# VHH binders against Probable fructokinase-3: the designs that were tried, part 33

Target 1, 345 residues: Probable fructokinase-3, of Arabidopsis thaliana (Mouse-ear cress) (q9lne4)
Amino acid sequence: MASSTGEKGLIVSFGEMLIDFVPTVSGVSLSESPGFLKAPGGAPANVAIAVSRLGGRAAFVGKLGDDDFGHMLAGILRKNGVDDQGINFDEGARTALAFVTLRSDGEREFMFYRNPSADMLLRPDELNLELIRSAKVFHYGSISLITEPCRSAHMKAMEVAKEAGALLSYDPNLREPLWPSPEEARTQIMSIWDKADIIKVSDVELEFLTENKTMDDKTAMSLWHPNLKLLLVTLGEKGCTYFTKKFHGSVETFHVDAVDTTGAGDSFVGALLQQIVDDQSVLEDEARLRKVLRFANACGAITTTKKGAIPALPTDIEALSFLKDQKKRQTNLKFSKWCCTASPC
Below, E stands for the ipSAE of ESMFold2; O stands for the ipSAE of OpenDDE; V2 stands for 0.75 times the mean of E and O plus 0.25 times the DockQ between their complexes.

## First folded at step 24 (VHH; framework vhh_7nfr_2)

Design o1 (from i1 with T28K; at its last look DockQ between E and O 0.83; V2 from the best seeds 0.00; counts 0 for: pae E 2.8 > 2)
Fold by OpenDDE, look of step 24:
Structure o1 (fold): chain B 345 residues (1-345), chain A 121 residues (1-121)
Amino acid sequence: as target 1 above (345 residues)
Amino acid sequence: QVQLQESGGGLVQPGGSLRLSCAASGFKFRSFWMSWVRQAPGEGREWVSSINTGGDSTYYADSVKGRFTIARDNVKNTLYLLMDSLKSDDTAVYYCAKGIYTYDAGYFDYWGQGTQVTVSS
């Protein structure tokens, strides 16, 4: 039922927002780095921004430090059109920070300043319940499950959203270093698995959660729970696979010159949620779902073409333009192949 | 290696009760959803019940809802199925499976050897 008031459905994203500090010089220790670039982020925050940039209505629920970084992050949300009524500021705890080390082998190591950070200290009594109740979609990750009191806040928010009739969207967004152990991560991530209506996992997360290296439909379907409406597995450059109760398939992504994959998943999720928030019947129509997923893949792909997460998130105009260009390329390739086959050399 | 060992099956009269146990090893038991699946003679495998990692969420097939209770002990790495009000149609080999509910029991990767439950007068 299209809400009679013509107002777009609200997507509320719950979780952490932090700043990654990226060394200006690669291959050196953090102590040897002459400087750092600030990279604001947080998967739930990125999703909210992604939704907003695509023309959706988004809000963020979380806790930040009452410090320069916290206010900067809140400002970024506001600047991107995200409703910040769900943000709390902690007067004692600092905004979460992460220092990123790029190893010579290309692997990233993170040193987190979260002992504790403000995001970890969100309490149930601090929640803007009215905002949460107004959500058509409530999106969350798993980082908020790591410690109390934020875990309790997460559970309360999820409960309130569900009671209010919101679609629950879950992207675990596994960050192993933030957990006490892989086992604890798996345990807690899976503890609320059945609460979600939509779940998106990466291939890496699929392997992690199932402890199965085989990437096939069987492995994916082992994560199906009775209340699930849509299971998504993102496969990077290979696109995504989707599973519903009635149908399953895959949608290829777009070939792009990837610069930075940071935020690509968040962009994908934001795009998906933005497309379905006002018409959930899409989840029951394979053809329509495929179109949505194509769009989501496009947004993810575009995000990889620029550095950073938030700066790389596309607008609706950018996404549509990209898709239009891709169609033209495909048509031209078909024409060129046809011309080559028609000319008997 | 993942090992699941079912026990507790047997012959019971209609209306009777059985308690199945599954001893799990070779993986971090508390980190995974667990399920029971059954296979009646000449039929395919049927999902029976699933339980989340903490044990606070449980799900049942319609055929067993209200009669069966799934539980787990994460300290003992053991999965349980309490079966009450047993019917002849409950006669099957019952398997403990590692993983979450699936519409098709064939999607489970690991299960035990099973334990026979026979409900007969």
Scores: ipSAE 0.442, ipTM 0.771, lowest interface PAE 1.5, mean pLDDT 92
Fold by ESMFold2, look of step 24:
Structure o1 (fold): chain B 345 residues (1-345), chain A 121 residues (1-121)
Amino acid sequence: as target 1 above (345 residues)
Amino acid sequence: QVQLQESGGGLVQPGGSLRLSCAASGFKFRSFWMSWVRQAPGEGREWVSSINTGGDSTYYADSVKGRFTIARDNVKNTLYLLMDSLKSDDTAVYYCAKGIYTYDAGYFDYWGQGTQVTVSS
């Protein structure tokens, strides 16, 4: 998959890293919960870790509080082999915390400690520009666009990466409650749309961005800009749909007993980027791209089989073993069906 | 319901100029990319130009680059196409569309009635 003769390309992921707190019991309000489990998170950080666990080279650029949680999060990145030279610590602001529950009435309740959190305070003059210039892929979301100074840092990082020749990868990872309005979210997400070479959205995000309930080729292609190389629409358990200038299609995902879908999208993106960083011509070859997307679907599926995002991100060995086992199961199913229809089993 | 009303077409000599307008309603204009597409008689639809939500990024088909300028007014909910140095090849019905639509007019979700541009020698 990777070049046998070259050094692995660096994937730099930019954005937020935080602690999610989830109630120890289900169906309660935040105030009723007797306790919380901490779950390190943040989509850009999860992508970096996913890349590293699959054997790729990853770095993370972002800002954490100079506090126990910030140092714990940085430690998690380092323990997973993610280059930490882009991490800054803010002496005044705390690491972002998010408390999230699903109440018994089915409504989600959120409480964010971001007034401001350290991740929002990354300035353009704090960027490790040397690290960003070394990226073969620069990956980002939309949460760092919400407020200054981080918005300006985001824009500067994108500009520097693009000028240095990086492939720009964009997963908006929409978190509506963090935006002042849906209108502002859509406007800002779309304002940088044409900067990206690869865009991945969920079907929910595609509906949000287009205001179109029909999820077909026409709807996805209404967002195609002239220099885009790949648009992906993830469909959860239905797999993904891919669009390039030359071809379109779908790749089915795998049937698994899902436990926790958190981080599945980030695992998918990490797998995609890790598979293409050293040979981006894959994006122009449908057969090769389909193999990459099947691998990315496998990584996403594996991630859903365990609680949490980071603990569930697979290694390359786990992903390839999963694919081998699924191939064997599919072969045996076809034989069993043929046997039952052709002769008694 | 999305509504797009194109205007400003007409008959012009080669080398002349026209300014097309598209009045938009029924959606939050400022949060969407907008495009122009055209169709000459007996030919497929051709993407002409696109503009991002804020108007700071613009894209043009090679056939019109350097001659056409796309613009938008988010207060008036209006899309524009300023066409200079017109050629006979620019003769077509021009449509505006909500979205980007870079190479296949069959993927446009919304069409107005269009406005005819005719360049005659």
Scores: ipSAE 0.502, ipTM 0.799, lowest interface PAE 2.8, mean pLDDT 89
ESMFold2 (binder alone), look of step 24: mean pLDDT 82; pTM 0.835

Design o2 (from i1 with F27Y; at its last look DockQ between E and O 0.76; V2 from the best seeds 0.00; counts 0 for: pae O 5.1 > 2)
Fold by ESMFold2, look of step 24:
Structure o2 (fold): chain B 345 residues (1-345), chain A 121 residues (1-121)
Amino acid sequence: as target 1 above (345 residues)
Amino acid sequence: QVQLQESGGGLVQPGGSLRLSCAASGYTFRSFWMSWVRQAPGEGREWVSSINTGGDSTYYADSVKGRFTIARDNVKNTLYLLMDSLKSDDTAVYYCAKGIYTYDAGYFDYWGQGTQVTVSS
């Protein structure tokens, strides 16, 4: 049962999909806002769409409410070429909603409607196991670990994917307000650490997980597991650091005029996974890995230049055009600096 | 203020058994992976074993695999290392550590007294 030459590997993303509601005006509290725009989201769903937009094959596994929002979200996945055969609909619970604002005083305000939401109610016996077995990469976060039955579904899906030979990719995507305590979040996030082949965390998440304020290579490597193939620490506009068994280093990102950082991390992860799914030997070749990470940084940067996560996720053509334009800008800056140094202009 | 206190070391004959303990305080013990690291005379630090937060996943260096057993008690905040079939080259000071450290125990920088294990005729 040979696959055809050129068939792309499937990236299966597991977890939540929801709607963020953001104010129509900036700098207000949730109660002051005169209206809200719906912004479909959820890190695992965004990763699947990012993969598909870059020309990869992606599927999503999760549960939505059997309601107008749930069907809209499934439609968005389908419209973006994501395989939806892993989606279940819950007859009783609603699709998750999150209201999020950045107030004028700089404080973020959240209100979650998930008590419970449908995504939390996915059971192990509802999993499309054949879809999961077909994964070359199985991607997940930590939100599905918070409560049962979804925690058990998550664990079963990981087991099935691993037994079928998939690369396990873990981005905890810590949402501390959703956990009963910081200690429970740390315990559960770390409980599956050894199951992953690739882990990506932010510097804030690394500090949280280690309780170490010194963010250096030593701190990151205190969490290295021998079966891990790649550990990434993202640093926002400062880029990322990477660690493998044989090498480590950093890759700078691009400085852009950010409008909305939502989904930048998911765009980065989608780009990484899409670039390696069909040749995982990239993880053993530092020069190739650095090129992949620079491409992933470009996708993340592009995503920040527009409102919303999903509308801002780039195609491969957009990412390559961005990289070409950035190289042209660097050449022009060098010429401008030379002119001012060489003559009074 | 993290504190780790190792105990249970001593002198044993080759083929003997020993149980090490590590009392932990000053942090939420159950939320962290824990490890044993050892340092033989005149040598660098060597990773020995690690255990996940719940105790259901355990890992061992090839040099001790099949002979040592790591365990934890999250109620008593205590880490254990059960050592069987001891060899003379297991002689070392044994330290417990907060973290995984399977790549390079040289990043382990805790400086407690440790507990001395000596395997000798």
Scores: ipSAE 0.666, ipTM 0.865, lowest interface PAE 1.6, mean pLDDT 89
Fold by OpenDDE, look of step 24:
Formats: C-alpha cells, structure tokens, sequence
Structure o2 (fold): chain B 345 residues (1-345), chain A 121 residues (1-121)
C-alpha cells in the first residue's frame, strides 16, 4: 500500500561510523608513514548515505565521540541528506578510528582505536525510539553485536523496529579483526539471523559462516530461514545470486574498471533498499526483483570506479546514466556481430 | 572433519516419548544452526526442527509443532530432540544436520547417519 501521504518510506540504518586513516605511502609501517588520508566510513552509515544519494529517505542511528572527528562524521551525514536525529555524542569516549596498513602482498591490515570507542558504548536508553518506530526499513550490521552496551542497544532497536512493522535488513559485513575470535564472530552473527527479513552476504562471508568453500545454491540455502524474504549472495564481478521462497536466480553485474571496491557492497544494499522500501511486493515478483538487483549491481559497480566509499557512492542520475550507456553498448555489440555475420566475406 | 552422531532412537508406543541426541565434532558447534530432519520409508526427507546458535530461537514443522522440542548444549556440543505424543506417522530415520533450515531438507551441508524411530503399537 503506497503510503497515502506520498512521503517516501524511511530507511533507518543502525551501527557504526568511523574514520579510516590510510597511509599516504604504501608499503611502509604506520610509524613510518609521513601522513594519512581520512576516509570516513562505516557500513551502516555508507548504506544510509547511499540511500539518500539515490533519492531515498534515510536516517542513521549510532554514537559518535563529542570530538572533532565525531562532528565531522555527523556533518558528512547531514551534508548527504541523512537524518541525524538518531546520533548520540559521547562526552568521554572518542570516535572510532582505524589505521589501514597495506601489506606488500596487497592485504589490508587494520589497527583499530576502539578501546572502547563511542560507537561501542551506545546504550538502549539513548536510542531515539520514535525515529526507529518510524522506519519502514531497519538496516543493521554485525559490528554492533561485538560488545555491550551496544549489543543491547542493537537488540532493543531491532525489537522496536520489528514491533513497529519495519522490514529488517541484515548485512553482517564481517570484520574478523574486530571480533575476539572467528568462532565468536560466527556465533554472534548467527544469533540474530532469524530476525532478518532480508539478508545480504558476500561470497567470502558465505564461506566464513558456513565453513564451506563450495559456492553453490546448496551452500547459500543453508543460510535460509523460514521468515526470510530475500537472501542475497554477492559475488563481486560475477554479480549476485538471489533466493526467495518462490524463486531463485542470478543477476550479472557490469564490467567496469575497478579502482577501489570499498563501499561497493554498501552501495548495492543501499540501492536495493531504496528500491523496495515503498513497494515490498517487488520481493515476490522475480522480474521486478531482477530489475532492482540489476540497478543495485550497477550502483555497486559504479562505486568501484572511484577511490573511497562515501565519495564513490552514486546518485540516482549517475546510476541511470550508467545503465543507459550500458544498454547502448550492448546494442552496438549486437549490431556489430550482426554486420559481421551478414557480410559474406 | 565434521561428524554428527545421532542416538536415542528406538521402538515406542503411540503416545510415548523419546529423546534424541546428536553429538557434534570437528567444527565449532556453537557457531552454527542445527536441525533435525527425518525420512520415512518410501518418502523424501522432511525438515522437522531447527535451532539457532544460542538456543533462544526454535522452529518446527507444522506436523510436529507442540509435540517436539529442539534444544542444544553448546558446552557439550550436543543437539537434542524431545519427542512427545509420538504418532505412527512419526516413524522415520531421524537425522541431525548442520545448518539453519529450508523448506527443502536438501540444503544442509552435513548430516549424521541417522537414528531409527519406530512408533508402533
């Protein structure tokens, strides 16, 4: 039922926001780095921004330090049109930071300044419950489950959102280094698994959560629960696989010159949620769902073409333009193949 | 290697009760959902029940709802199925399976050997 008031449904994203500090020089230790670039982020925050940039209505719920970085992050949300009424500032705890080290092997190592950070200290009594109750979609990750009191806050927020009739969207967004152990990560991530209406996992997360290296429908469906409306497995350059109660399939993504994959998943999720928030019947129509997923793939792909997460998130105009261009390319390729087959050399 | 071993099956009269156990090894038991699946003679596998990692969420097939209770002990790495008010239609091989649950029992990744439950007067 389209809300009679013409107002877009609110997507509330719950979780962490932090700043990654990326060394200006690669291949050196953090101590040897002459400088760092600030990269604001946090998967839930990125999702909120993605929704907003696509023309949706988004809010962020989380806790930041009452410091320069916290206020900077809040400012970024506001600048991108995200409702910040769900943000709390901690006067004692600092904003979460992460220092990124690029190893010679190309792997990223993170040194986190979260001992504890403000995001970890969000309490249930600090929650803007009115905001949460107003959500049509409540989106969250798993990082907020790591420690108390934020875990309790997460659980309370989920409960309130669900009671209010919100669709619960879950992207675990696995960050192994933040957990005490892989086992604890699996346990806690899966502890609230049955509460979600929509779940999105990457291929890496699928392997991690199932401890199965086989990427097939059987492995994916082992993550299915009866109350789930949509299970998504993102496969990077291979697109995504979707599972519903009635149908399953795959949607290919777009070939792009990838520069940085950071935020691609968040962009994908933001796009998906923005497209379904006002019409959840899409989830029951395979053709419509495929179109939405194509759009989501496009947003993810576009995000990879630029450095960073938040700066790379596309607008609706950018996404539509990209899709239009892709159609033209496909048409031209078909024409060229047809011309080559019609000319008997 | 993941190993699941069921026990507790047997012959019981209609209206009777049984307790099945599944001992798990070779993986982090507490990190995964667990399920019971059964297969009656000549029939396909049927999902019976699932339990989340913490044990606070349980799910049941309609056919067993109100009669069966799934539980787990994460310290002992053991899954349980309490079966009350057993019926002849409950006669099957009961399998312990690693995974959440689906409408199709074929989506689980690891299975035990099964334990026979026979409900007969």
Amino acid sequence: as target 1 above (345 residues)
Amino acid sequence: QVQLQESGGGLVQPGGSLRLSCAASGYTFRSFWMSWVRQAPGEGREWVSSINTGGDSTYYADSVKGRFTIARDNVKNTLYLLMDSLKSDDTAVYYCAKGIYTYDAGYFDYWGQGTQVTVSS
Scores: ipSAE 0.017, ipTM 0.486, lowest interface PAE 5.1, mean pLDDT 90
ESMFold2 (binder alone), look of step 24: mean pLDDT 82; pTM 0.835

Design o3 (from i1 with D104E; at its last look DockQ between E and O 0.78; V2 from the best seeds 0.00; counts 0 for: pae E 2.1 > 2)
Fold by ESMFold2, look of step 24:
Structure o3 (fold): chain B 345 residues (1-345), chain A 121 residues (1-121)
Amino acid sequence: as target 1 above (345 residues)
Amino acid sequence: QVQLQESGGGLVQPGGSLRLSCAASGFTFRSFWMSWVRQAPGEGREWVSSINTGGDSTYYADSVKGRFTIARDNVKNTLYLLMDSLKSDDTAVYYCAKGIYTYEAGYFDYWGQGTQVTVSS
């Protein structure tokens, strides 16, 4: 009766979920803004939603305030098919809020309500360990490492997932203003580097972590550890570079009319993890990996064509339609090229 | 501005021991993985060992595993390589490097002169 050949692997994403507030008008300071638009977010949560929208199985592990925003955020996860059994609600602390603007003088301004926020208060003894043990992939960032008790919860969750055989996926998602110093951020981000099987960084993060302005293969490989299966450096509109033990190369992205780049990286990661969770031998096959990365680039590109992060994350239908349109464009170019070389156009 | 100064090499008999040191300055030592790389006469560079920021994870090339121990002192900003049961094959100039560099040793930052280790009967 069933048309499936087994249970899809579960991707468990660990970390923060919060609300970003962005000004209704551009170019103003936070204090001068007349209003703000509410934008639910958090990189680990966005990854879980991205996986689910592409037809994968995802769960989120984290802590929210027992408040209207926390319950709204949990509702967004459930509505998008993300398993919520790993969510805790803090009795006293509020859900994290972040206010962000780009002022007309080019300076970014941030105000965080994390003093502490509920996500920072997740304790090791609150973890749903059976959910974490069931992960085929365990995905995390670095924000949970900043303070206790959440740092200890993060370390426990990684330990449990690794002992259960999960593939560990790490996207540091550096938020430098949240750290007490750049040196502390680098130290803590790098302290767990060798635990991961897959690491994705941006070119900006690569520069930060290496303190090297030269963005070449040498710089990326200075971060390779012997048990790493895949290192990815994302380059925005230039696509990504990938490194494995046996091979490395680059995959170009799709050129679209970008509206809002928020969440493109999370969409990319969600697509990657969804494509490999049930057949991780892809990581050993360069041709297959390149196809997966092209799909991940497509999902990232689609995400940039709409406002917001979560509203812009593609479904599998949207991703397939986008790729079919790109194949039609490629076929038309080959026909035009053949016409010009075989017969006058 | 990165400065790495290796020391502690010398002439030793097979089966002997040496301790190499690498004094580091010009960067926040505790924030970086550190490595040892060696180069024998007429040979390419060979990765030897790496250690994470806190010193709790260490990695070794198969050729030295069980004989060499990498360590670091984040208070003194010093990297160490304790070499036991030395063989003639270990004869090389040893360099410390900022970074992990476990894949293709030619991708390391080379800031010092190295220290010569010579194992001869």
Scores: ipSAE 0.582, ipTM 0.834, lowest interface PAE 2.1, mean pLDDT 89
Fold by OpenDDE, look of step 24:
Structure o3 (fold): chain B 345 residues (1-345), chain A 121 residues (1-121)
Amino acid sequence: as target 1 above (345 residues)
Amino acid sequence: QVQLQESGGGLVQPGGSLRLSCAASGFTFRSFWMSWVRQAPGEGREWVSSINTGGDSTYYADSVKGRFTIARDNVKNTLYLLMDSLKSDDTAVYYCAKGIYTYEAGYFDYWGQGTQVTVSS
């Protein structure tokens, strides 16, 4: 039932927001780095911003430090049109920070300043329940499950959202270094698995959660639960695979010159949720779902073409323009192939 | 290597009760959903029940709902199926499976050897 009031459905994203500090010089230790670039982020926050930039209605629920960084992060949400009524500020705990080290082998190492950070200290009694109840979609990650009291807050928020009839969207967004152990990560991530109506995992996460290296439909389907409406597996440059009760398939992504893959998954999820929030029947129509997923892939792809997460998230105009251009390219390639086959040399 | 060993099956009269156990090894038991699947003679494998990692969420096939109870002991790495009010139609080989409920039993990664449950007057 299209809400008669013409108002867009609210997508509430729950979880962490933090600042990554990226060294200005690569290949050096953090102590040797002459400076750092601030990279605001957090998967749930990125999803909220992605939704908003695409013209959707988004809110963020989380806790920040009552400090310069916390207020900066809140300001970023507001600047991007995200409702910040779900944000709490902690007067004692600091905003979460992460220092990123790029190893010579290209691997990223993170040093987290979360001992504890404000995001970890969100309590159930601090939740804006009215905001959560107003959600048509409630989106969350797994980082909020790591410690109390935020775990309890997460559980309460999910409960309230579900009771209010919201679609629950889950992107585990695995960050192994934040967990006490891989086993604990898996255990906690999977503990609430059945609560989600939509689940998105990457190929890496699929392997992690199943402990199966084989990326096939069987492996993906092993993560199916009885109440699941949509399972998505993102495969980076290969696009995504989707699974419903009625159909399954794959949607290819777009070839782009990738600069930074940070936030690509968040962009994908934001795009997906923005497209389905007001019409969930899309989930039951394969053709429509494929179109949505194509759009989501496009948003993810665009996000990789720029540095950073939040700065790289596309607007609806950008996404549509990109898709239009891609169609033109495909048409031109077909014409060129046709011309080459028609001219007997 | 993942190992699942079922036990507790046997012959029981209609209306009787059985308790199945599955000893799990070779993986972090507490990190995975666990399920019971059964296969009746001449039929395909059918899903019976699933339980989440913490044991606070359980699911049942309609055919066994209200009669069967799935439980787990993460300290003992053991999965249980309490079967009450058994019917002749419950006669099957029961398998412990690693994973969550799927449409088809074929999506489970690992199974035990199974334990025979026979309900016969």
Scores: ipSAE 0.812, ipTM 0.915, lowest interface PAE 0.6, mean pLDDT 93
ESMFold2 (binder alone), look of step 24: mean pLDDT 81; pTM 0.832

Design o4 (at its last look DockQ between E and O 0.83; V2 from the best seeds 0.00; counts 0 for: pae O 4.3 > 2)
Fold by OpenDDE, look of step 24:
Structure o4 (fold): chain B 345 residues (1-345), chain A 122 residues (1-122)
Amino acid sequence: as target 1 above (345 residues)
Amino acid sequence: QVQLQESGGGLVQPGGSLRLSCAASGFTFRSFWMSWVRQAPGEGREWVSSINTGGDSTYYADSVKGRFTIARDNVKNTLYLLMDSLKSDDTAVYYCAKGIYTYDASGYFDYWGQGTQVTVSS
């Protein structure tokens, strides 16, 4: 039933928001770093911002420290048009921070200041239930499952959203270092697996969750559950694969000069949810779904062309412009190939 | 290496009960959804039941709903299927499978056992 009021459906994103501190100099220890750049983030928060930038209605539910960083993060949400009525501030606990170490091999290590942080201390009784009930889509990650009381808050929020008829969207967004063990990560991530209507995993997460290195449809489908409407596997530069009850396939992504892949998945999810929130019938139409996924891939691709997550998230105008340009390139390539074949050597 | 070994199958009369067990090894059992799948002679594989990691969520095919109960013991790394009120149509090889569910049960599970034969006959 199209909501008669012409108002866009609300996407509520639940989870953590934090600041990554990125050293200004690579290849040195954190103690040797002369400075750090602030990189606000958090997968659920990024998704909310992505939705908002694309012209959707988004809200964020989480807990921040009643400190300068917490207020900064809340300010970022507001600045990007995200409803912050679901944010709680903790007077005692600090905002979550992460220090990023860039190894010589290009791998990132994280030192987290979450012992505990405010996001971990969100309680069920602190939840804005009215906001959650107003959600057409309720999106969440897995980080909120790591510890109590936030786990309980997550479960309550999910329950309330589901009871209210919201579509549940799940991106586990695996962060192994935040879990006590890989086994615990798998166990908890999978414990609520059947509750989600939409699930998105990366190829890395697929391997992790299945303990299967074979990236094929069988491996992906092992993550299917009876109430699932859409399973997505993102494959980085290879695009994504989609699975529904009726059809499955792949959508290629766009070739771009990637600078930073941070936030690409969040951008993809935000784009997907923004496109389906008001018309979920898209999930039952393969042609329409493919178009949505193409758009989502485009948003993900654009996000990789800039540094950072939040700063790199595209607007609807940017995404549309990008897609238009890509079409032109494809047409020109076809013409050039045609011209080369028509000229008799 | 992932190993799943089913046991508990046999011959039973209609209306009887059986308890199947699946011993799991070679992976972190408690971290994965588990399922039962069956294959009757001359038919394709049919999904029977799935259980989540904690055992608090269970799913059943319509054909077995109300009669079968899936359970797990994460300490023993064992999956169970309690089958009550068995019917002739329940005659099949029953397989323990690693994974949640597939909409067509067409072999999307990454690992399964060798199966145990259940025969329901008067």
Scores: ipSAE 0.024, ipTM 0.552, lowest interface PAE 4.3, mean pLDDT 91
Fold by ESMFold2, look of step 24:
Structure o4 (fold): chain B 345 residues (1-345), chain A 122 residues (1-122)
Amino acid sequence: as target 1 above (345 residues)
Amino acid sequence: QVQLQESGGGLVQPGGSLRLSCAASGFTFRSFWMSWVRQAPGEGREWVSSINTGGDSTYYADSVKGRFTIARDNVKNTLYLLMDSLKSDDTAVYYCAKGIYTYDASGYFDYWGQGTQVTVSS
């Protein structure tokens, strides 16, 4: 419920939202698939919904087609409590579609409908600047950087948010097939590196950005710029490592029966941002940061236990219940390992 | 593989100027931040300056701010450090590095050149 003592800070998430299509049967090529399941997608939108489901305030800024899918996606944001006043609808271009399969030979196959898609056509003069100025946190990825005019809109939005005092949060969310080359992707992702206060990358992204296969603290710190407040490297099943100006370390994640890892990183980021937006001094306190990261790991873990990204994003109640259950499971494991003198175990 | 070769060091008088160069090869230079670090005799390595991929953002340690200028040429794959108003405490071996490396240069470098000696005679 809402706080009676003050209004929660707004987290504004900027970027793409699209429809993902995944084959109804596994292991086939896109052309062989008899049908597809649709799911809403887009990392920035998932982060906004994750924040809202945890009881935070979120808005989304982006552009959708003036079509049935675009209005469905906007409806999903509204139904999940995300402020949609930053959404524009393009009359001529369609909402982006992505078809993705994992073939039986292990090769990923992609087909993107971005010729152009509406998200690519967001212009700087279409931005809801009042909404962006109201952000306490402004969150973005790298897909908006790929082409104009959206690249210029992205840069303008970052500038406006920073000038208004927002914390800038950057999760590149590398989608290599969308870039003209790996070199262009690396160049553009790194070109705005120093604009961010918080950066989250996966271990795969860290390897890509550094061209270093050794995933250690030295590699991560090669990306630390002087005014960065937090660098996170997510390690999937191994949790995450964190770096600040004063300290660094790691936080383990939770063991769950994973079904679908889609959106786990976005859930993690949403949880992090929601936990710090109203007290950013957490970033300077290692004990408090570790608790926030443990919570973010829990949200990521919960998200992997269900199909889809958005359907799997936890509420605050679900996250707290999960953490409570994990403590009970640890206590029960300790009890089962003990032998007592009165009864052999 | 990654190769960094510094040059342009030498002996200068206090108040003098030097221009250091670093020739880079074995990687896509324009895609990476580049840095200068230095090491005085008997001391740890100290971060001096960093520059982003396009050269439009630059950062300096407080000890050199206003006196040193970092620059890059992405066509020639060369990093520069323009050193002005040199002081005796600028005496060090100067290294270029692939990456940002602003937190603690003494423990975190995997890719260094041989360095170039700068000596400011008092």
Scores: ipSAE 0.584, ipTM 0.828, lowest interface PAE 2.2, mean pLDDT 89
ESMFold2 (binder alone), look of step 24: mean pLDDT 80; pTM 0.818

